# Ledger of designs, part 6: VHH binders against Putative pumilio homolog 16 (APUM16)

Target 1, 332 residues: Putative pumilio homolog 16 (APUM16), of Arabidopsis thaliana (Mouse-ear cress) (q9fie9)
Amino acid sequence: MANNNSFSMSTMFNTIQEILNEEPLTVPSPPSRGGYSLFHIRKAEMDIQRIFNFMTGSEDLKDDISVLDTGTLMWMASLMTSDCDYFMVITTNKNGSKTLQKLMGMSDDMDVFFFEAIMRLFIHVMTDKYASYVTIQGMRVFQQDKRELMYDQILRYACFLAGDQYGCIALNEIITDLDDPYYRDQLLDIVANNALLLSNDAYGNFVVQHVLKLRDSRCTRNIADKLCGYCVELSFKKYGSYIVERLLEAGDVPMATVVLDLLACKTEMLIRLARSEYGNFVVCKALELTNEILTADLFYGLVNRLMPYRHLLHRSPRSKIATILDSMSVPN
Below, E stands for the ipSAE of ESMFold2; O stands for the ipSAE of OpenDDE; V2 stands for 0.75 times the mean of E and O plus 0.25 times the DockQ between their complexes.

## First folded at step 1 (VHH)

Design c04 (framework vhh_7nfr_2)
Fold by ESMFold2-Fast, scan of step 1:
Structure c04 (fold): chain B 332 residues (1-332), chain A 125 residues (1-125)
Amino acid sequence: as target 1 above (332 residues)
Amino acid sequence: QVQLQESGGGLVQPGGSLRLSCAASGFTFSSYWMSWVRQAPGEGREWVSSISYSGGSTYYADSVKGRFTIARDNVKNTLYLLMDSLKSDDTAVYYCARGPKILWGSLSEKAFDYWGQGTQVTVSS
């Protein structure tokens, strides 16, 4: 009666709950030929649900994962990545993402399933709040060859990701983590080359701000160069003003670029900026920094243009500019 | 167009050895798990062995453990099955298959998306 009318793997387990018993499970005897496929299709659907429940459970699964054998881990990896929709359902779940991150880096053979799924779904995983961290984990734990292919995808899609609500957060994490000078410099160059577009974008401005916080002299000077002529326009905007303030703080060359833009604009524009909600902080910082670092020509250039309008500036209760002008006892 | 072509089958005496080959084309061979599946006369298909993309992990049916060795050459896009200590019960058509897509319990044909034409292995005196 023992008819091997089935595919059987003696080392495979039927359910996650059975695997957690720490005992190798015998493969069930195959049912009749016609009933076999239906039984196993239904069993696969049950196993998919059990894997989902295991992956998305809120319990600490560290000890549970450590008791799983190689065959079970490979079965789970294969099943999770067999369908793009199923992989996305797991990776976009907060607990599923965290559990998957723990499975990554455990074996090269398992990592190939995760790598291939991530690469097929790259934009979808990178633009999701939780799935993006699966990709970031892959870049930390996968073999060098896989990491380089992932870096190439980041370079290809950098501007698109920078413009996305979750992609910009993931991109900033990657920029911080990326220690390979070749890929890091290329990524920084892409941000700098697109600095004007990104500084005016709802999410891209956060990428520009993040890169400026790194204080990379080459990248910061390139950003300053791309924003030259636009510093006044940006300073009227909430996030644009933050970018301009960071350029003022970033050293003599970026500071000079900003201040020269202020000095090049029409006097009426400069006074309007000094009285604006965000621009007053830019003008104030420009005065404070040019005075503090003894950049006399730039400091007096600003003072000489603002001083005739001192009484107009006093009519704004939010402006520190009038106070700075009044506190000036002698030109340095 | 995906193609899998088996070779190396034939008639062999009990206790003898055979080496099966499978030439793969039309896809990135190094990115897929590969398997051997056999079908004995009058019986359903039985999974024999599977190998990971890199060759680092191999799995065998209990009936062939210690006697068969699965191997691959990713440069030549070729899958191998080295069959030692052959028994009359090993008589079957041996198929090269791409996959499994899922490694669990009893595998269905759904686990494999492409199959070769098969090569006959006959073990008899």
Scores: ipSAE 0.000, ipTM 0.129, lowest interface PAE 16.1, mean pLDDT 79

Design c05 (framework vhh_7zox_3)
Fold by ESMFold2-Fast, scan of step 1:
Structure c05 (fold): chain B 332 residues (1-332), chain A 124 residues (1-124)
Amino acid sequence: as target 1 above (332 residues)
Amino acid sequence: DVQLVESGGGLVQPGGSLRLSCVASGFTFSSYAMGWVRQAPGKGLEWVSDIYSGGSTGYADSVKGRFAISRDNAKNTLYLQMNRLKPEDTAVYYCAAKPTSLFWQLSRSEYDYAGQGTQVTVSS
């Protein structure tokens, strides 16, 4: 379960208390002489419960969002964001997150409430499965001034988010959507500067892979520079091998960095890599690309080191390396 | 226990249409990302299309606008509607399954389960 009723009731009580200390937009004259009565506390409690049920309840209720007037929407937005725990209970709920995303971008006045709540809870929102999509939606629909402040938070927490199971997904969506050159370049620089750490992380490797897929030549060369000396080590690992393969495909400079790492390692290690579960794809791609684009020195450097051991490579199931080497040993 | 049974392949004229289907059993189909991968004669594996449990789809540039992937979780069935077929679409088409949002990141066939393939030939 995502919700605990005891804790949500405590949060609702705190939110009700805050409302009673402020004058609500549509409250009729109080029945008590000069103060809020128990009636007003009970009315506010019912209103909080209604909003919670609406936000987290059945999908049929959410089809009616567009019929709500501006005053009602502003009141709901204010109430939902008045308490951090209440906002988190809504945003971490699958239905609550989806409903909140539909309310965002409808008006800048309403978006102020959502923006302020997201900014107060930025790390908690960004690292939750459902709440992270609320922040992604804000980055897409909020006004430029709010988006820039959110970009600043992304830059501040980029490495932390890259290492989180939900934060890395959200970060990759943000990288794809980010069109501001200043913030985009800063974010790409942070990923590149931390490429070795991230490439070896359970989730951060997906961020490195995503950035390489964008084919930004400056960022890709910076990543290649940071991974120089480590390409062989990475190629023995499932996701590390994918990163190395993308560097091979990314142009002459990143390709040369990878191939020179292969040529710098001991022959025993190169043969072990060529026969390994993931490394064989790296060595095969290095041979294919250096041959195809006619980088003869790099191609023949690899061939000369692998040829004496071609019979061992034939013993590895599904290895294309042995097939390439065989084509080099047939005269004419 | 796990089975992926493919059907719908055959010989078709250029500009024609085919509908491929893949019936899955022995695993929780609704929790798996499903896709189609093809291999043309003398070529390597090429990713064609994928569909996540939530319905999000992806397509290779070579088939965008011509192919449509869909799934029926109640029937444990994956579909590929292929329209305006070209000779270069000639290949063995494989149904594949994996339990991960990383499907789009893989450049080679590293799936949990794969079918036997169905031959599609586009010629006059």
Scores: ipSAE 0.000, ipTM 0.092, lowest interface PAE 22.7, mean pLDDT 77

Design c06 (framework vhh_8h63_2; at its last look DockQ between E and O 0.01; V2 from the best seeds 0.00; counts 0 for: pae E 16.9 > 2, placed apart)
Fold by OpenDDE, look of step 2:
Structure c06 (fold): chain B 332 residues (1-332), chain A 125 residues (1-125)
Amino acid sequence: as target 1 above (332 residues)
Amino acid sequence: ELQLVESGGGLVQAGGSLTVSCAASGFTFSRYAMGWSRQAPGKERELVAGITWGGSTYYADTVKGRFTISRDNAKNTLYLQMNSLKPEDTAMYYCAASRTYLLYGSKTPSEYDYWGQGTQVTVSG
């Protein structure tokens, strides 16, 4: 009894999470001494190191932060954000990022420092594994005016962020958490408008997948429109196939778009796709989802195209396509 | 006051399924990272699963593929669907909330700021 290890198609998200679980090997380099006058340098140096140690230390920071007075915290915030390199060293550190996130939102006055630092280093912060969470936290706790400015930056660099290893994750989180329809819709539009590019990108495809998962009908339709004519090609690719599968599942219009691409392509290409590592799932899903009364024409269209090559499809050990076709050939 | 109230715990046979829930109140649920931790008798508390406000999830290796964490922001409720339960899953399960964004790979309960009273899950062999 062969344990059919159902290859749980780990969602692309799970894969990204796995990748992100790997601790970065790079020990942050000490902050460069560039911006402090000589006299303030020693005290400042000691203070800088103390702050760094405090921020990046593994100790239960909860107790330590609670003991610090508002003035001290403000001073710390000011010092941490006074130098871009120093700020980056702290924010790119796993513990430093966490500590910063805890400090953010404690005071509006303090948040000004963090906001300015983030804005100054926006791309650098957003494309860093740990620092991006500081920005995300800012989007959570900052005042509306600051968040709006951050949104503007996100919109401006949305495609760039989508194509970045860590930026794509941050972008997905932001998209999901957006409570402002105006900004959300704009981001969705950017993703949809660039769906073909992003779907073919190593990281951008995750953003497209994520957006499709949100099941925004308008966005999904727009994505389908942009991917029209490219679904077959995308289906040969690992992550592309996931996108196409999601389109198939998204509703009648996106489904039809995909199926029509399958029907319009050359027979050789269709058979190749049906036998391919990832494409076979797309073709199978297309058959499964069209096997309804309202979409019978699409279903039979696929069946008719595939049936002459049933013998080839049987040779593919993992393909359910042959099984579906066989069920159709049984003479009542 | 921030409150987390767990429910749904109980006795289940090995191989069975159980869903625990956490009702959140007193804070903006949608703006917090949430998690489940568990503590077995004589063992340290461990993080089981986490979910960011954006919906990204993390699982301990011991429960990966078996447990699913989810949230309903409209209901201010956190869920943990547990499948294929094992005796070693027996523990008090705690709901947790974090003001900070959950970092990927974070396995430390100390990263959470608030905890519930817990719900007992017992898996019989």
Scores: ipSAE 0.014, ipTM 0.290, lowest interface PAE 7.9, mean pLDDT 83
Fold by ESMFold2, look of step 2:
Structure c06 (fold): chain B 332 residues (1-332), chain A 125 residues (1-125)
Amino acid sequence: as target 1 above (332 residues)
Amino acid sequence: ELQLVESGGGLVQAGGSLTVSCAASGFTFSRYAMGWSRQAPGKERELVAGITWGGSTYYADTVKGRFTISRDNAKNTLYLQMNSLKPEDTAMYYCAASRTYLLYGSKTPSEYDYWGQGTQVTVSG
């Protein structure tokens, strides 16, 4: 009696049984006109509340989905997608999102309801912690024609999503899961074409870092090309320096692009970068990665610029640049 | 737009000398490795000489000691000085640029990203 705070299997079964075992309402003949209007509104609110309770219930209720007939499942899909607020309240709930993902892919006819709701609310769904995974599930289980339309929306809003705290996470999951080379390459191109903007963004930098970790040589070269001329500027910044370090690690081509940017600036600027809070790590990594016979021109380009100022670099205890310079001969 | 324009080709007597040039525009010339290739009628294109951004040079064995590649970063110009020319040097000569070609000893045209239209060198014999 007094412990109504805890969820129980009896409560869940009663809710499901009430939905499944409702008797038809008796309608007086002839009923008042106002009675039908008020009755329909109140019944719909009661039905959606019961669906909400079912959808947001514990994971253990998920086995009960398999015992519901297709007519009941279609009715549930229709009602919960009939109103934007209904859909969003369910999908932004942790368990609601998980339950909806289990319903998706069961029937192409049901999937139409889910697809249309997702597309109507695309930005709201994609920028929510839990609802975004409903969209990701649709991309995994919907028929190809629906998936292609969803990819088009992802491409359209990619930069906006990348700048959102949950949108960037969802976008990275989509990038990882995308198997279709046509859409994958287009999405990677959008990220690369906007790499400078995204690299300067609090959330967008994580998308740039993610695509660099994929080790896609074409995308990595495109990012390096778009950031060419900006690597020094980026290296002074917290998130920008991480991007530049990832480029240095991504292969010979992007590494050379970064190092040539470093060598293109005046020696005063390079020294300021080498002594800076974030840039010292970039310069140090550039020295470490170019210290090979095939990149000797780059390595000694850096050494020749840095060595005359070695004493200033010793006064910067945040880095190992001075130690690297101490271990070699000075050409000049 | 990135552009490579060769000039200086022409007819020369066997044993003579010729300099071909490549004017570069639309990119930061000093950042690129540059090269020269040639293609004789009915033959595949071959890389003749390369030069890194730092001035390190490569030469194909067939031209080593006779050809000299150089660059003038202030004028955005690549040069190929060809001495002791032979009839087998007759070919269309193409200027090439690699965004990131820095590898010592790299010898293949596939390492270059951009190509000019070429200038004809004909050595009479």
Scores: ipSAE 0.000, ipTM 0.276, lowest interface PAE 16.9, mean pLDDT 80
Fold by ESMFold2-Fast, scan of step 1:
Structure c06 (fold): chain B 332 residues (1-332), chain A 125 residues (1-125)
Amino acid sequence: as target 1 above (332 residues)
Amino acid sequence: ELQLVESGGGLVQAGGSLTVSCAASGFTFSRYAMGWSRQAPGKERELVAGITWGGSTYYADTVKGRFTISRDNAKNTLYLQMNSLKPEDTAMYYCAASRTYLLYGSKTPSEYDYWGQGTQVTVSG
């Protein structure tokens, strides 16, 4: 089963890399373009440096935004967004990102400049620790027409963003904040359809975990369906085990999917899982929940397979499984 | 400018519950990340809970599981529901707002731009 999972992951990542290579990275710099004299070009360069210093400077400079006239703010917005490299330098700076976020939502005319720059650089801003905050702010404060176009981009790149260290964080915040049922359901479907790949990914697993916390019955069942047959494999892994534990907690159908995977595996593998660093928590939770819900067939199916090996389970560090089994075994 | 006014503080017995509220006026409340901080006499201001525009929350370990932060954007109001109160929860509670969008809320008071005057919560032993 590992070979099939590895193949799918490689194919997906290669496709996403090709899409990223198509992103435009350059845009004309209007202040230094056209019929400008050398003097005007040099002045524009100095103005760009001044805006950079203002945007990335101390907290005191941010308070000055409230006293700036609309003409100055529009001029600054135009200059900041005229060059993709310049916009990225500002947005990837911690202070620059924070200052830009304060400028967003002040007027629709200004927001057009920020929106267009974000859309041109969407993947680059979404995969940076500080620039991703700018995109999230836009989804919060921009007018609905701009937000819908941003949602379309999130849907297009959702799987790639889920696999990125900063993109996964931003994607999770967007999933939580997204109240439009059409876009929310489409995004949840993308996560569920890719649940196996994402659950095995260093960052994508956080997206699957986050979605399961939403307790959306349709999405949770779709995730359980995609992970059916793989619950034992996932349970040996740190984050995979967390996902499997969440499925156990998510209701009768997802719980049954996990427990049936446990019961379908060979006894040797079940005992190895119960003694493993992460799998012991999964087996323990399966026993606790099947006992609590009084699903006798599932509970006793697990107990009957584990009981002959309870002495090996007692020798495993921090095993709660042995304690549960002992509570079922009254001294003769 | 944004003005924040806290209310709902008071004296409560250990094990009791209390809800403090923060009314926002001025700028559009829904465009701010919000938080609750507290300061006991002789101690530094501690961030207790944070909430984004969409409702994503952060809690300090000292209050996680006992306190719940929530917001009502239609009423421009922020809430902190405090359950299982302890004498150690005695402090002046401050409402805070940030123009910056904060993922998972703020983990430090310095990330908030606006603060209220505070409301006193006293928990008797």
Scores: ipSAE 0.000, ipTM 0.327, lowest interface PAE 13.9, mean pLDDT 80
ESMFold2 (binder alone), look of step 2: mean pLDDT 81; pTM 0.824

Design c07 (framework vhh_7pa5_2)
Fold by ESMFold2-Fast, scan of step 1:
Structure c07 (fold): chain B 332 residues (1-332), chain A 126 residues (1-126)
Amino acid sequence: as target 1 above (332 residues)
Amino acid sequence: QVQLVESGGGMVQPGGSLRLSCAASGFTFSSYYMSWVRRAPGKGPEWVSTISSGGSYTSYADSVKGRFTISRDNAKNTLYLQMNSLKPEDTALYYCATHLGSKYFIWSGSDYFDYWGQGTQVTVSS
């Protein structure tokens, strides 16, 4: 009984079927002054319905789209991109998105229609679960001139996309695919410059984590610089702690940035962090890595701050820190 | 002569409902995407919801998804926002907005809405 998107589509199909049952006016072609007769309008609506059914159906015949002639493919591309609402209905449908992805890259002439439609609705396409993959496919298969215009839009909207549940996934795939140094470096700089905001965002944190996994030393150091002074507060949070752990693993300079934040905080805050749900993993990793790398000043700085509270830490369910501290002590 | 006039705001208890309206004039309303944007005291503008020109596509901010419903009546040049299960955090001045430089919605902050209405105040408190 609930009104939802599936029922609204059924209503649209019923409306089209009602129009199809009406007798069209007989008017000589071509339309005067470039206009359309009622006959041409009704035919276009019938053709759009047929294309929609083809695109969104699960028929095996769709796997043979490569056998369709160029004229038919161009006609289909033109019709499904003629109206932004029709294009969005197709691209936001799981099967429609998959079928459209198969049509993309087949010809430059056809790709012009898809490119123009994507560019008109860029943010809406990029922030939809299924439609976002249409845009990603375009960036993989379109000619370089079209891809560069799409990259410009990604740079323009990077932070907005990073904050969206589907946009962040699409953005991460684009970051992985970018091999052009100019666009790649600019996109990485945008992520790094906004690292504090993104690390505290429900979806943006996944973008920061993804970028750190690329192990780009310049970008990683820029992220570390932007998060300097905030590593302790981030370490109390689930995804913030993951980011801080990645910085600890990323080399001597990012590791030092995190450890210096730990050493700069008050003792009660450090002990609270070491006993916290997420922060205990950060403190443990800081101890392990500073010991492994033989960064004696940083390692013993942490040990000296934690050792007086060894018995308190040992009683914690998360007592791995206490075990490390105990290994530094000679039996009394 | 583009005008957007919001109405329907007011004071409600948490869990209550309100329906906002926006009367549009001076442009071909049926040709443009329309959005709702809100501004809470001391904060910047937050995008709430968007609807396509024909009404077949809608999108919502995560903070309102499942609680708010955007709709439009192109014959009346009117945009609506049905707000259910209201929370104190929904307290804000609500604006109707559009970008007339393009028939399609572009969001990258307040700078991409050419025209904002006067706003209607929604207050959710005990």
Scores: ipSAE 0.000, ipTM 0.242, lowest interface PAE 14.0, mean pLDDT 78

Design c08 (framework vhh_6fv0_2)
Fold by ESMFold2-Fast, scan of step 1:
Structure c08 (fold): chain B 332 residues (1-332), chain A 125 residues (1-125)
Amino acid sequence: as target 1 above (332 residues)
Amino acid sequence: QVQLQESGGGLVQPGGSLRLSCAASGFTFSSYWMYWVRQAPEKGLEWVSTINTGGGSTYYKDSVKGRFTVSRDNAKNTLYLQMNSLKPEDAAQYYCAKGYSPLLKWISTDEYDYRGQGTQVTVSS
């Protein structure tokens, strides 16, 4: 039995862990020849503080930035990106991130510095609340060659990012923005191939939910296929139940996949699901949709399994399942 | 041109085993759900088993659960049915069929398209 997805994720995680444990650069700009005097080091520290104050200051910086000359902008970009720690301090600051996003796309020469810094610190930037938006902005405004290299990194780290509290948000924005069919389809395939793992993850479930909202028929069908056999298990869980409900709404094939799982499970499990906090919404929606779209075999398959236990289902005042079953029974 | 060719049937004693195969051609096998259905003499078509596109999810008629195992090899475009602990009631002509996973096709025996000539399974002492 080979699990290529699990093996690929483990290998990716180990690679990322090695990258994250690398010692960052601590000097703004290493000397090309000879070395730095203490005087030059002190001057660089003063320049760093000046740039930091500008970058992290007032949010009303749009007009201020537009009056800066090209030489000043190039100097700022070079100095900001010369040290990994300094770049991260700026990009993880709310105002610094916003200011940097405004500087990006203004000049291709300047963008080279930002691109190289982002690529060097890719995982660190993508998993921070504010710095992740710097990478998203680069994917929107950089030239095509740079954007493609950034898309390659997204494909490489997609599952790790999906499992991160800020990486999942950034990944969802990137998925929404992706116009390139090749990169979009590859990214959607990675999400679909990992749908079971992600649906059970604290953050990855938001990525699966987001992808289902896109209503991409191929990707939705692939997700349904990967979750087939697990729909009952997922339906007992808060976010898992949301994913299953979206599959029910996504067309005849995903809907049939979910209902097949409901019909295949043991009766005691189906009744437990119908009475559960989240699963009752799934069973109710399955009944409503199968009745609405005239799938009589699916509808009556569910009704016949639930009807003998309608008295137990009536014990939940918020359950509409009992109401649906009552409409099918004649009082006698 | 869609073609399905079943094989592996034969005569077996009660309690015996058989392995059925279905060779598929003329369509993208990996894109379709596959079904095993059977027809005993003077009876209608009866659904036996369903397998999803990737082979990870399988469904069975209650009377064959625990005895039959459906599987597929997408690289070889072949569907299989491993039948263990065969009973006289399992004697039938067995067919494979393809579909897009409408639930009606595993509940309703009247709506199967694209089935082959079948393979005969006889269970007698």
Scores: ipSAE 0.000, ipTM 0.151, lowest interface PAE 21.3, mean pLDDT 78

Design c09 (framework vhh_7uia_1)
Fold by ESMFold2-Fast, scan of step 1:
Structure c09 (fold): chain B 332 residues (1-332), chain A 125 residues (1-125)
Amino acid sequence: as target 1 above (332 residues)
Amino acid sequence: QLQLVETGGGLVKPGGSLRLSCVVSGFTFSSYYMAWVRQAPGKELEWVSSISWSGGSTYYEDSVKGRFTISTDNAKNTLYLQMSSLKPEDTAVYYCARTSYLPFSKLYTQGFDYWGQGTQVTVSS
């Protein structure tokens, strides 16, 4: 039952690179059927620059959107989505992203342009700090048919997004907002099935932590099951220890999974964990929660293993473990 | 409300065996131990063995390890202590008891909140 398989993000990273290469940014859209003169191309480029300046301007300028007529808004939407590069320079700008979010949901005709641009650039938009919020807004305000197509893309790219510094933030927002039980449960299952890989990642761990905070009993038990046998290894690591602490807090079954992993390891490893930078918090929390919940066999199992080494634990900086053990000890 | 009723004590020769039973009634719990505690004539109460009610995890005082076996029958709400290779020093009144934790010393019995009436075990030739 002890599995020493190493944690690795190299497979996820390689998948990320392959996905990005499948969705290259396109050059400015050529004219359909008939040719445009060089004048028309240059005018469109100048108009895009003017739209960019308007969209990324001050708070006061953005408030003026309310006075624009439907024809002008449709023209702007058409032009800013006419080329992938134009759309990306607007959406990756902090003010441009915010202004675009205000335009979304106002008209289904206008939303078609934004939806098509987002879908064409999905991974690029979702992995940018500001552009990702444009996609999140679309999932909140677009019509159901568009939202479901966007949900399908989230399911396809969930692990890739979880491993990205901005994608993980956007994915967590989407998980929180997602009210459709089918898509929500599918997304939670993808996270749980990949819990070992994600827990070992600098960004993916935030997705696992976020999902555990939802206190979804089925998903939490699935995560605990996937991490069973690895709780000690994870507890030596900064982000892994945070996940293990959340499992301890998540109810009787996840708590028992963690504590049984602690009790199954060799005494030398348990003492090393209790004295380690991150593992001491895990062991301390396991003692506190098993005592508080009155899970007496688990509590005493831990105490019995740690008590002979109490003096070593007293010498560990910041450790509360020795204090807990001392509260239970009596003079002989 | 909680009642502990013990049976099975008696006189036995050194090297013999004896089985103690304790019928538990009046409570439901998930995080308690049931224990056997003994008191030899003129001596202090001494913890002998404990079992987790839910998990079946067993614990023994050093002098009885390998000789005594604690067990439960949850369907009958009954705690057992199977004693083998009995020695004269095992002579004592044996009590069935409940506690929320295992004692760190065999003499630490302050955390035991409910006790049976006791059953006498005498080991003599």
Scores: ipSAE 0.000, ipTM 0.079, lowest interface PAE 26.6, mean pLDDT 77

